VH-VL binders against q96il0. Designs and how they scored, part 357

Target 1, 167 residues: q96il0
Amino acid sequence: APERGAERRDTAPSGVSRFCPPRKSCHDWIGPPDKYSNLRPVHFYIPENESPLEQKLRKLRQETQEWNQQFWANQNLTFSKEKEEFIHSRLKTKGLGLRTESGQKATLNAEEMADFYKEFLSKNFQKHMYYNRDWYKRNFAITFFMGKVALERIWNKLKQKQKKRSN

## First folded at step 14 (VH-VL)

Design Zd24 (framework fv_ebrasodebart)
Fold by ESMFold2-Fast, scan of step 14:
Structure Zd24 (fold): chain C 167 residues (1-167), chain A 120 residues (1-120), chain B 108 residues (1-108)
Amino acid sequence: as target 1 above (167 residues)
Amino acid sequence: QIQLVQSGAEVKKPGASVKVSCKASGYTFTEYYISWVRQAPGQGLEWMGWISPYESYTNYAQKLQGRVTMTTDTSTSTAYMELRSLRSDDTAVYYCARDQSYLPRGHDYWGQGTLVTVSS
Amino acid sequence: QAVLTQPPSVSVSPGQTASITCSGDKLGDRFAYWYQQKPGQSPVLVMYEDSERPSGIPERFSASNSGNTATLTISGTQAMDEADYYCQAWRSSTAYVVFGGGTKLTVL
């Protein structure tokens, strides 16, 4: 496992991480979890003799990954921001400071935080339903193109075998 | 037939706000995203953002972030785009366009356009 | 910066093949879309997902996308094809839809 393999990361303006797998890669690579989305990025290998159908599948997988990363990066940032605002508001209402005497961020107990989680889930219900529908449709499309690529590869092998028998 | 019908032309002064409507018909409104695209006189197309038919799911062009708000009213199958703090360089024809719901980047039907003129 | 670059104009005689290019860094790793716009009219989608034609678009329209360049090809170009053509791609990593600067096709 070449851990010294030159993984390098940049953070895109949308909060999506970019990474570079080791050179001389002949297959897909999986990176570490992105700080913002908590999802592992995949770098797709491009074969030299990629068919138009294989290219379409790869593009669909790549764009689905980036769409998914962007969605969850934004959702996680929104969650963190609203959680901090909720804690601040409730501590102010209770007459408590934002920091404990030890200098740590003051927190609410589990029962108090249950109100926040319930409100956040309710508020984001339609957004998450629409995301899940799109995610399902994108995965269906990927599966469909995977099937088409598999059929193309079978057909090409049959053609190659026939040509070799003709020799 | 599938149709997107936009509100009429508007003339605004700098600093004002404009709200353009786009009424959809001939398809299930909740199955598609709506993009907003503008075109300044003699210039090219500029994407402003898209909105799902569920209001909480929007994505705006970074250049317009903080000045634009997109909303929908599912009961009337209408999308809205509000642009605030107008400047003379906001003078453009504003289009709404339908996007494929699972791949919101292909615009298969367009509204007729709304000319917004910003002048003192 | 211009993310997608198109030539400002292309001229072709009737019946000849017109070729309009759209260039961007690793554009061939994204899906490309093409729109036709005539004066005073809304844009019309003429090609989607690199090489697919919408219903009602003539077979003389075709497209490809590879490397850094997407190409719209109009074979047997007709006077009615005279218009501005815009390419478009989705830059999901930046969460933006991006249009090319547009190409004016003149049929002489």
Scores: ipSAE 0.497, ipTM 0.748, lowest interface PAE 1.8, mean pLDDT 82

Design Zd25 (framework fv_ebrasodebart)
Fold by ESMFold2-Fast, scan of step 14:
Structure Zd25 (fold): chain C 167 residues (1-167), chain A 120 residues (1-120), chain B 108 residues (1-108)
Amino acid sequence: as target 1 above (167 residues)
Amino acid sequence: QIQLVQSGAEVKKPGASVKVSCKASGYTFTEYYISWVRQAPGQGLEWMGWISGYESYTNYAQKLQGRVTMTTDTSTSTAYMELRSLRSDDTAVYYCARDQSYLPRGHDYWGQGTLVTVSS
Amino acid sequence: QAVLTQPPSVSVSPGQTASITCSGDKLGDRFAYWYQQKPGQSPVLVMYEDSERPSGIPERFSASNSGNTATLTISGTQAMDEADYYCQAWRSSTAYVVFGGGTKLTVL
């Protein structure tokens, strides 16, 4: 990783928060929530003695996090856009303006908004179903590699114990 | 046999739109993303975006947002890429390629490519 | 955002080891992929997840990815390996694909 004092790259002027973990961090670090996805990113610690298998697991976890963050950022934007369109459509049907007397956005009551939520969930059912399938498959792959890393670490400890006992 | 078969070559005038198809066979269409990648004559590969095999879930290259639309027809295992407001610099071979949706393994199968020529 | 940089060309004699590099900021923190493209043909995936080889790709193809540089290595290079080679990675926080500029490998 780059040193903390160096110029920060990978900045996103809009949308994604970019923070580096504290200098000399020895653990995974959890960042602030992303503006669009509302998910907290995990910054993974890279040990000096990282094995190829550990590196593969870290990259897999990072890629899965980015995939998940991108999906929910997209869903949240779609929800917000369609919600605003629904509200505007209903206010127009009622003969009401888009703004209150104070200049703020006009709103609908909970009963009216219930129709939107039901429609949105129904419309996005297939998309969310396939997201869940992919999410479970990704976590299965991560769990599988976590198991491999655990076995590698156990085997390495046993080898060290055997060498120590041979002396 | 896993195969991606694309529609034939197109010649378009500036300002027109083109829609290229990519028909998949030999695998479960909904388990893969389809990426669209173009290559101008004598130049490198340029990623345009990808679409999931199951819904209208898409992710487009920033440069092409507003001009490109990707869709799928799951019943025929076909992906589509429409590019609007064509310019001469859109002349390229357009490829579709698959990558796993749950775990990227790289684009392991590619279509044969579709040459789109934009000329006045 | 980082760009993936490849040398435009690499030349080797038959039987020599060819080395094609791909450089990008923190590229070693991501999976790298490699594609081979012969004239008039579609790209073919030759390496995935840094160092994994697809079924059907000869064992003389290998790869590594560390720091800022991913490397594709072709040992005992053959005339049939003459092609353009492209590296690829997924970018952080955007879940989008980035290709390197490509390297023309000439075997003479």
Scores: ipSAE 0.557, ipTM 0.785, lowest interface PAE 1.6, mean pLDDT 83

Design Zd26 (framework fv_ebrasodebart)
Fold by ESMFold2-Fast, scan of step 14:
Structure Zd26 (fold): chain C 167 residues (1-167), chain A 120 residues (1-120), chain B 108 residues (1-108)
Amino acid sequence: as target 1 above (167 residues)
Amino acid sequence: QIQLVQSGAEVKKPGASVKVSCKASGYTFTEYYISWVRQAPGQGLEWMGWISVYESYTNYAQKLQGRVTMTTDTSTSTAYMELRSLRSDDTAVYYCARDQSYLPRGHDYWGQGTLVTVSS
Amino acid sequence: QAVLTQPPSVSVSPGQTASITCSGDKLGDRFAYWYQQKPGQSPVLVMYEDSERPSGIPERFSASNSGNTATLTISGTQAMDEADYYCQAWRSSTAYVVFGGGTKLTVL
């Protein structure tokens, strides 16, 4: 079928680019949570007279959003995969199948899962530290350019006032 | 100062595997992604994939999936690219290049390139 | 899937302005980068983040990126600028890198 052509969703960890609001929106638009990262994408409004600084800020914000989405999508997938592998490994060690005698999915109790959480946190500690470092650096850059855009807007407003006073 | 030094040229037979190294120096290794880019004789640049050293996360070009593996050794500041099941059309100069993990600064430093020749 | 399209070649006379284009769907919503490659050498980054120039790159190099087209402009083109030029973008920020097919700049 022709409609079966849209299969990209199953191969991509991020859904950010799949959902688009009306093109001539006058505001930033917030989409539904991405299936993989569980973060809501932001579609940024593009003014008719967007300055080069405003363009750079918008692109930095878009790129930071996509970077953040990819990080959490991959983290969530890794967590889910390793959790499942841990549970299956422990059930095998205990001589239990993946299903109980009643046909239900076999699970581990909270005490048993504590070992997994400790191992996962330990394994990912350095990765999360680097993520935080880069997150702060990206937000510093965004804040810096937000400041430059604000100064540009103040300067333009002052020029308008100066012109009005001259007239 | 800042330098990416790659391993020497390789000659391989079809079906073999090659592993190219890229040793970084003069900067904080974990602050940059490493991309691998190849160039067949007389052809353009072809991106193969990148690796994030702090996440150990890789993203490979679709047509190379299943044949390429990228790794890093943070203790030696070295990135590796292994390509298996070599074909004659894998003959190319293979480059490593860095890009910042926190800002899009482009690939500002490149290795000297490693010629991999695949012939019978 | 998405392709960045560059003209295969551009010719200019010494001292003239060379313009090399790079086209892709909504390319102006992404950062564009430009690389210069001379025969037998590694690529050299000449423009980043659409219009920023790395340290050591002459002021005669400039660039823009809007709509579907990024443009590298070399004013007062010199014989030493003769090279292959490649544009590059990120398709989904850090999802993957895409290069244009390259443009051979001839100064004659």
Scores: ipSAE 0.566, ipTM 0.791, lowest interface PAE 1.5, mean pLDDT 83

Design Zd27 (framework fv_ebrasodebart)
Fold by ESMFold2-Fast, scan of step 14:
Structure Zd27 (fold): chain C 167 residues (1-167), chain A 120 residues (1-120), chain B 108 residues (1-108)
Amino acid sequence: as target 1 above (167 residues)
Amino acid sequence: QIQLVQSGAEVKKPGASVKVSCKASGYTFTEYYISWVRQAPGQGLEWMGWISDYESYTNYAQKLQGRVTMTTDTSTSTAYMELRSLRSDDTAVYYCARDQSYLPRGHDYWGQGTLVTVSS
Amino acid sequence: QAVLTQPPSVSVSPGQTASITCSGDKLGDRFAYWYQQKPGQSPVLVMYEDSERPSGIPERFSASNSGNTATLTISGTQAMDEADYYCQAWRSSTAYVVFGGGTKLTVL
């Protein structure tokens, strides 16, 4: 089909997009943003003759991606929940209903929401600092293992040249 | 020397709450996660949850969500696990164990365990 | 969701090779860990990151992880190796730790 070999998208019953990588690719793919984390997932290519070191790198990258996705999914859910609770509380204090006269969901203006954003950011400052620390440590580890894989591939190519010339 | 030292055994009635402590020493507390794992008599290991050195960075087993709270006190290098609305099937040895936050090393050091008995 | 299945028991004679399996969907795409627990004692990490051995763990312990199955291998099994063995994997490093049901190793 004309659409085969291109990045494929499907829509689930909930209306969210799904991403399927191209069938004939030999490289990593980057998908659409996750609904909850808003991060783009990377689908890792698995070589036919993956070395133990290459496997460790792939598992580390996969685990880091899942850690990152779960952190931001949970953070975004917490933000949304606390935002709704804040709006509900402020509307009750003002004697306003949760719906406008037109039947739309009631909301607060930017000035009123400033208090919520300040409070949320202050409350989550340490959590975000911890996240950044761990994120950089994880990326350092990934870079280190990428270097090891590169050295292994160079060594293997040199070994193959030697074997080819002796045969 | 690296140690995780837990609080002593507890006997509780159904419906009560229990809070177990785990005091870490011999390493930088903030560089490791603390998992809580329980084991009912004659049964296997069951993971309960995990907490970083930062209290709001927790994750709990779905089965225990709403009943368990994990906290830390970085000034004393102590992790806590509180389980509420205790039932007879919560009778178990409760362990704390550490794992690295950025590189998967497994739970390399474990506390001695705390027996919590829930009986009428 | 990774559910880890282990045989409930494995029996070997002293000096024989013991093999304990841990099966789960796409387990070979995750890091596997192994713990030894003797009666009345805390678990002890014996293998980490699929095949790495912690300091102090005898060289006769080795492990592999591929496809759907992780395997702990104990060569030249000794009486002191008699214990319950648990495999472990992370479903997500921040969300969920899963343990296998455990395997009782008997050395007769």
Scores: ipSAE 0.485, ipTM 0.755, lowest interface PAE 2.0, mean pLDDT 82

Design Zd28 (framework fv_ebrasodebart)
Fold by OpenDDE, second read of step 15:
Structure Zd28 (fold): chain C 167 residues (1-167), chain A 120 residues (1-120), chain B 108 residues (1-108)
Amino acid sequence: as target 1 above (167 residues)
Amino acid sequence: QIQLVQSGAEVKKPGASVKVSCKASGYTFTEYYISWVRQAPGQGLEWMGWISAYESYDNYAQKLQGRVTMTTDTSTSTAYMELRSLRSDDTAVYYCARDQSYLPRGHDYWGQGTLVTVSS
Amino acid sequence: QAVLTQPPSVSVSPGQTASITCSGDKLGDRFAYWYQQKPGQSPVLVMYEDSERPSGIPERFSASNSGNTATLTISGTQAMDEADYYCQAWRSSTAYVVFGGGTKLTVL
């Protein structure tokens, strides 16, 4: 009995960009687009005297980025897989091979592919709705903490000015 | 109230498989991931993997790769964990836990645990 | 695999402050979570996102993060606080969840 090769379920690539900024960087760096998500990763700078609020903001931004990277990496993989399956199925139904007489990969026309896109979007509608909701929640939280950090920085600058005037 | 209710205790022989269920209630099942964590007697917590509401997106601990399969049934709001080729060292309490969507974060709700005993 | 390191045990007298540390590589880049587990029970989340307290957790529980070390602090420790405590984080490179080895808190 031929050992049915355990179809290696392509584990979603850990969408963490391998982009490493220079060690002496004092600012945030933007990397090239990730090959799976097509999103540009950001490496966040860590200040030497990072406050607890700054740390929380940084961590929220980092997590949100990673969330986006993983979501889109997985979505793109799923899309590519389902697209290929759709094309193969449709070609088979038409009695066409996977390759043309010229040896090129057989493709479907734009109208046929429109059906795939409609079906794919319909199937993934709920997923996209949840993504959008979470995206807004995360960005709201980030914006809120950005405001807090800004206020904290202003306050600290004022205190330092007062201390310099008292000496 | 949010609850995770697991299936009952299992006794298995070495080489057998076990499938544990975790029924979720009190929240929108599809908005969260489910993690599985096990604890051997007298030992610490060991993460096994997580799964999204979509069967196509899961992540398993390297140690368990090839032996573990996690699945979800959205119609019943139930998560499943199957562990194959059981060994004596797989004897543990197995927990399902709710995790935030798309990223493994803290587990805010836990099942009651399922004892799996592997004995000859 | 980067492991979160906890002391195996901590002992305190009633009313004293207990401190449990959790150290790990790059823990400063991720949120720490803390769980309490009593014998024969499921773990309970006691702290999330380094320093946030879930509803129903007493105010005597607090947590902080400094560099690659997270600390759970229990002020005015009570006999009911005797339990195993686990820290947890996740790894960005693999999206794995990682637990500390656990700390047994004994109230003497």
Scores: ipSAE 0.655, ipTM 0.851, lowest interface PAE 0.8, mean pLDDT 89
Fold by ESMFold2-Fast, scan of step 14:
Structure Zd28 (fold): chain C 167 residues (1-167), chain A 120 residues (1-120), chain B 108 residues (1-108)
Amino acid sequence: as target 1 above (167 residues)
Amino acid sequence: QIQLVQSGAEVKKPGASVKVSCKASGYTFTEYYISWVRQAPGQGLEWMGWISAYESYDNYAQKLQGRVTMTTDTSTSTAYMELRSLRSDDTAVYYCARDQSYLPRGHDYWGQGTLVTVSS
Amino acid sequence: QAVLTQPPSVSVSPGQTASITCSGDKLGDRFAYWYQQKPGQSPVLVMYEDSERPSGIPERFSASNSGNTATLTISGTQAMDEADYYCQAWRSSTAYVVFGGGTKLTVL
């Protein structure tokens, strides 16, 4: 079967940015930042002779990546919504319009926005703490499976060497 | 020893809201997400959403976005699912089920289910 | 939206092998899970992470997942295995969790 992780380009780029590995890529590849999470996705290379253990590791890494991206997409959306609500509330209190004379969105100064950042961080402290806990545990699990894959590869090389010695 | 115990059956009129509870025991509540899954009479399983114990991570099915809210109370190890603006097609058995937050092993324990009937 | 497709029903004779499929785009790149549901009861997890069997589930249950298709296999099918079976996978585009439409296994 052809390499499932490879992507081919048959024509010159049209100026449209794409996230796709080169056709002959034999490694994991990092793409541009996601619009919502601002995290860079990793495209995982799928070898032709992928073991069941290697497949489990790849699936776990991919699922963890998408879990992580969903968390940050949600967090960024919440931040943007609450920031806008805070700005609108403060501008209403001051009797000011929501847009500047130039038509740009009206904003608060750095000192006023510091209050929002402090409140947002305090309000979300517990969420961030448990995100970090789960992120750490997920990476520990990935590291554990990476260790298993490494041991499997060493064992297979030793088995192959033993067979060559027997011949 | 591990149990998820849900609140009792409810009968509601169209347009009302229902709030179903799911009390967990026998495990560390904060290490698991709680999914809510419903099943209309004679139909299959439909995922509604899930929530982490500290509400640090939640996702809702797009079809139910804006009508459903999931919350938790870590002091009582209880998850809640509130569904608003009830319609006749919301008549279903509603289940809670757990899955690990850091290593998804599947929904290994389920509540007994709560029948919600929406009738005129 | 249906992301995972299962046959509505499968029939087997006692002692025969039952195969229940679950199809979805690139499903083999995700973990698949299987649940058994008997009438009036909550679902029971019978297979997780493609091919792993929970403690207490009989050895006759096995599963695989490759390409676009996950398969639950019940060897030496018994009358007690008669139930509805649902596959489940994780999907990021429309829902974090999706279930297949379900398959009624009849043992006659």
Scores: ipSAE 0.626, ipTM 0.833, lowest interface PAE 1.3, mean pLDDT 83

Design Zd29 (framework fv_ebrasodebart)
Fold by ESMFold2-Fast, scan of step 14:
Structure Zd29 (fold): chain C 167 residues (1-167), chain A 120 residues (1-120), chain B 108 residues (1-108)
Amino acid sequence: as target 1 above (167 residues)
Amino acid sequence: QIQLVQSGAEVKKPGASVKVSCKASGYTFTEYYISWVRQAPGQGLEWMGWISAYESYKNYAQKLQGRVTMTTDTSTSTAYMELRSLRSDDTAVYYCARDQSYLPRGHDYWGQGTLVTVSS
Amino acid sequence: QAVLTQPPSVSVSPGQTASITCSGDKLGDRFAYWYQQKPGQSPVLVMYEDSERPSGIPERFSASNSGNTATLTISGTQAMDEADYYCQAWRSSTAYVVFGGGTKLTVL
C-alpha cells in the first residue's frame, strides 16, 4: 500500500537542490542557485516540433552550462580551502586561535588578506584567462547556432504565410 | 600530423604508484583537454578524468578521487597521469585522448596506450 | 554513476545493415559519440554530436539519438567493420564522461 506521506523522505540525501519548471511551461526555466557553483541552472524547454538545428542548439547550451557549473564548483572549493589554510597559517604565526571570543571565525584585516588575494590571483591567472577564452568561444558557437535557428524560423514563417495566401 | 605518444609499459607491485606520460604534437596543445581512459584486459573503456593544458579545468572520476593526479607541462606539450596505491584491479591499458576545450567534439585522437600490470 | 547500456554482441552478414543501440536515461537530451576499437588498437572516433561524421569515416556510418536511445547504423557492412563499438555521452553531477559497455560486431 502507498501509505508513505508526500513530504516525509522526499528530500535528496546528498543535499543538492532540485527544481521543476511549472507544470505547463512553454519557456526556459531558471532554477535556484546550485550550492557548490552558486550558479542558477536553466531547464531548457523542448518544443513539440523541435528541428535538428534547435535540438543541436539546446544540447550545446546544456553541455556548456554543465561545463561552466563544474568549473565554478571546483574553483569555489579551491578558493575556500586555500583561504582557510592562509588564515590558519597567519593566525598561528600571530599566536591567535581560530575563533573570536564571540565564537565567530577569526579573520585577518584587509591589508593581511591582500597578500592572499594577490597570491591567489597570480597563481590562477592562466587558469582564469583560458577559462575566459573557452567561455567566449563556447558563447560564440551558441550565438552562431542561435542565428541559424532564427533564420530557419523566419524562413518557415514566410513559407507558411505564402501557403495560406495561396489557399 | 596530429599525434599523442605515450610512455612505455610498466610493471608495479600493489601499493606502488605509476606515472604515465602523453606527449602531444601537431596541434595547439592549449586548445584541447586531455582525457585519460583505461581498459582492463577483455573489458570496456573506463573514463578516469580530464585536464586542460593550463589546469583551467580538471575533473576526476569519483571512484578514483584521492588516488589520481593529472598534470600538464605546456613547454613540452605533455600530459601526465599518476595513479597511487595500486591494486591488482588497476591492471589495464591506459590511454590519453584529446577533446576540444571550447566545444565537446569527442575524443578524435588517441595515444597508443600504456599497459600497466599490477601483480605481487 | 549513470550507466549507458549496449548489447554485448551483434552479428551481421557482409553487405547487411548493422544497428548498435546505446540506452540511458534521457540520453537523447545529451550529445552521443561512437568509437570503433579493433583488437590491439586504440579507439577511433567514428561519430560525434549524435550524427556528425569525422573526416575519413565512410558515409555508410550514420547515427541518431532520441529519447533514451542512441543508435549507430552501418550500412553495407564490410569485414573491416568487425570491431568493438563504444558509445559515449557527457554527464553532469558525478562524472563528465561516461562510456557504454561496448558491443562486439561480428561480420559473417
Scores: ipSAE 0.608, ipTM 0.814, lowest interface PAE 1.3, mean pLDDT 83

Design Zd3 (framework fv_ebrasodebart)
Fold by ESMFold2-Fast, scan of step 14:
Parts: structure tokens; C-alpha cells; sequence
Structure Zd3 (fold): chain C 167 residues (1-167), chain A 120 residues (1-120), chain B 108 residues (1-108)
């Protein structure tokens, strides 16, 4: 059925898992590309003794992934819809039907399609710019928390070493 | 100083539409989402939806889908929420609130609220 | 309808510890947030990202989130803490924001 995921993007959860990591996995697992975003989802391994900092990092990474998937799903659907509308309007202007005599979907030549791509890119320039800004900031935040987790692990090893010495 | 300032109280008849504004100041408007949250008299908080200030992300509560539209004007740092086909159970104080676009920090600043009364 | 359950009321004596719970299926897999609302006022964020305190919120406020339950804890509760408290969770980072039904905290 057409675009059931697109239909539900604004009102239903768009981040449902379509796969599960292997039972014995002790690391993150990468799945197949999402139908709408074309991005590969990451399923995060949860350690049995996950620290509060590790939990926060995992939740931040999950939140960022869902944000990213939602953006690209919306962008791809908007592109497809506007492309189809552009083709239909141009064919109507030329007095042509939506299908050729052979039953194939009628298309525009490369020069005409270049006009659409230029117009789409121009209209979405600001949106793309803000997306890139937020994407960089999100990755910076994740890297920062990864560093904090690394420092926590070093500190815990030092505490264990000191505890052995104090006995 | 960070502020969200909302438009004044509205009295509407059933079937009408209302559009509430929320003017932001003191921060980079395009770095935040704006949520709309309403509260009926004596009731709890009900989330209506949110919009990124640059309009790349918009999500509405399922109950309000088809009746609510959220927009922004980045040149004036203003968010808008329009609710159509008003019913008596839409009588509530309507709040706007911000949350960061790149970190899920929670709604740290709220508007003062706009009372919308739906009565004949 | 709300998918987060809070007790409608909690009462404590001044100086005692107040505990307000928020329950939802797999709530511990998402970030939880807490808001304080006094009569006639806008909500105020008191805890974010499960256990973080905003600047200006007293250290006596703390919180946790694990499994199906998030908990707001107010140690040394004061009369000024009397208010309605709402939990908030995210179903998806940008898809849904859900509030609990609210808990009226009374300090007697």
C-alpha cells in the first residue's frame, strides 16, 4: 500500500524497529535501510551494568537517530510528491497524457527535469542549511558525552586499583 | 533575557478558528522547537504538537490532527498555532514553550499562556 | 488519553522527603522530564533528561528513571514546594510528547 509510513509520520511513531539485534550481541547492530529515509538504523547494545552516563549517551544517540530518520523521510516524500506534481503539470501544459501509447509512465527530458531539481534545491536551501547546523551540533554533543563515558571508565579503573592498594 | 510572549485572550463561538501567536526574544530562534500545550480549567497539561522554528519538523497530537496548524515566521521570531472547528471542550489556556533542536533539554521557557474561551 | 500514570496527590510534612512516581511502559528507555506548576502560573522545568537539574533549581530536587518508573524526589520539602507536578516523556524524539496526569503535592 502506498506510503503508509508517510501517512503516519506526523501522528504515529516513525521510529518503530523493523529488526532486532542478535541475542548474543555485545556491541551495536546496524540494520537494513529504512524504506522512507534510506538510512540504516542502529540498534544499541545495553550493558547489564550500564552507568547513568552510558544510559544518557545511548538515549541521546537514539533520539538523534530518530530525529535524522524523520527529517530524511519527510524530505524524500516531499521530493517525490513535488517531482510527480511538476511532471504532471508540464505534461498537461503540453497537452500530453500521463501514460505513453505503450502504457509506460510519461516522463520529461533531462533539460526539463534539471529545472525541477534547481527549483527544489533553491526552495529547500535554508532548510538544508539548518539541518546541517543541527546535525553538526548533535554529533558534537554525542562526541562530548562519549568522552565523558571514557573518562568515567578510566576513573573507575583507577578506583579499583586504589581499593586493592588500600587493603 | 529569554522571553516567550503570547497574544491576548480570545472568545470564540463554536465552529470558529483561533490563531495564537508566541513571540520569542533573547535567544537564537532557529535553534529551538516550539511546543504548544493546552490546559482546560482544573485539568492537566495536554500536548498539541511542536514545530521547529525553521519548519523542517512538525508533529501534531493525533487527537488534533486535521484541526491544528503550526507555523513560524523567522523574520519576527514568532510561532503561531491555529486551531479550527472549535468546540466547547477546546476551552483552555494555551501555552507555547521552547526546547532545543539538537539536545532534548525539555521545555525550559514557557509563554504566559493565552485563555481561549469557546462559548455561544 | 495519557499513557503516563501519576498518583493524583502526595502529602508530606515540612522537612520530610516527598516522592512522586510516573509509570509507563518502557519509560526507562526514554528521557523523562518534570515540571512544577503553581496556581495561575506557567509550568516550570525542574528536572530534565531523567536526572539533570536546570540552573536555579535547588539541589534538594533529584530524579531517576529506570524500567517502567520515573521518580521525582524532593528532600527537605518546604511549603514553597506545594504545587502540581507533571512528568513528561518522549515516545519518539520528535513524534510525541506525553504528560502524566499530574500530582498535587501538599505540605502539611
Amino acid sequence: as target 1 above (167 residues)
Amino acid sequence: QIQLVQSGAEVKKPGASVKVSCKASGYTFTSYYISWVRQAPGQGLEWMGWISAHESYTNYAQKLQGRVTMTTDTSTSTAYMELRSLRSDDTAVYYCARDQSYLPRGHDYWGQGTLVTVSS
Amino acid sequence: QAVLTQPPSVSVSPGQTASITCSGDKLGDRFAYWYQQKPGQSPVLVMYEDSERPSGIPERFSASNSGNTATLTISGTQAMDEADYYCQAWRSSTAYVVFGGGTKLTVL
Scores: ipSAE 0.580, ipTM 0.803, lowest interface PAE 1.5, mean pLDDT 84

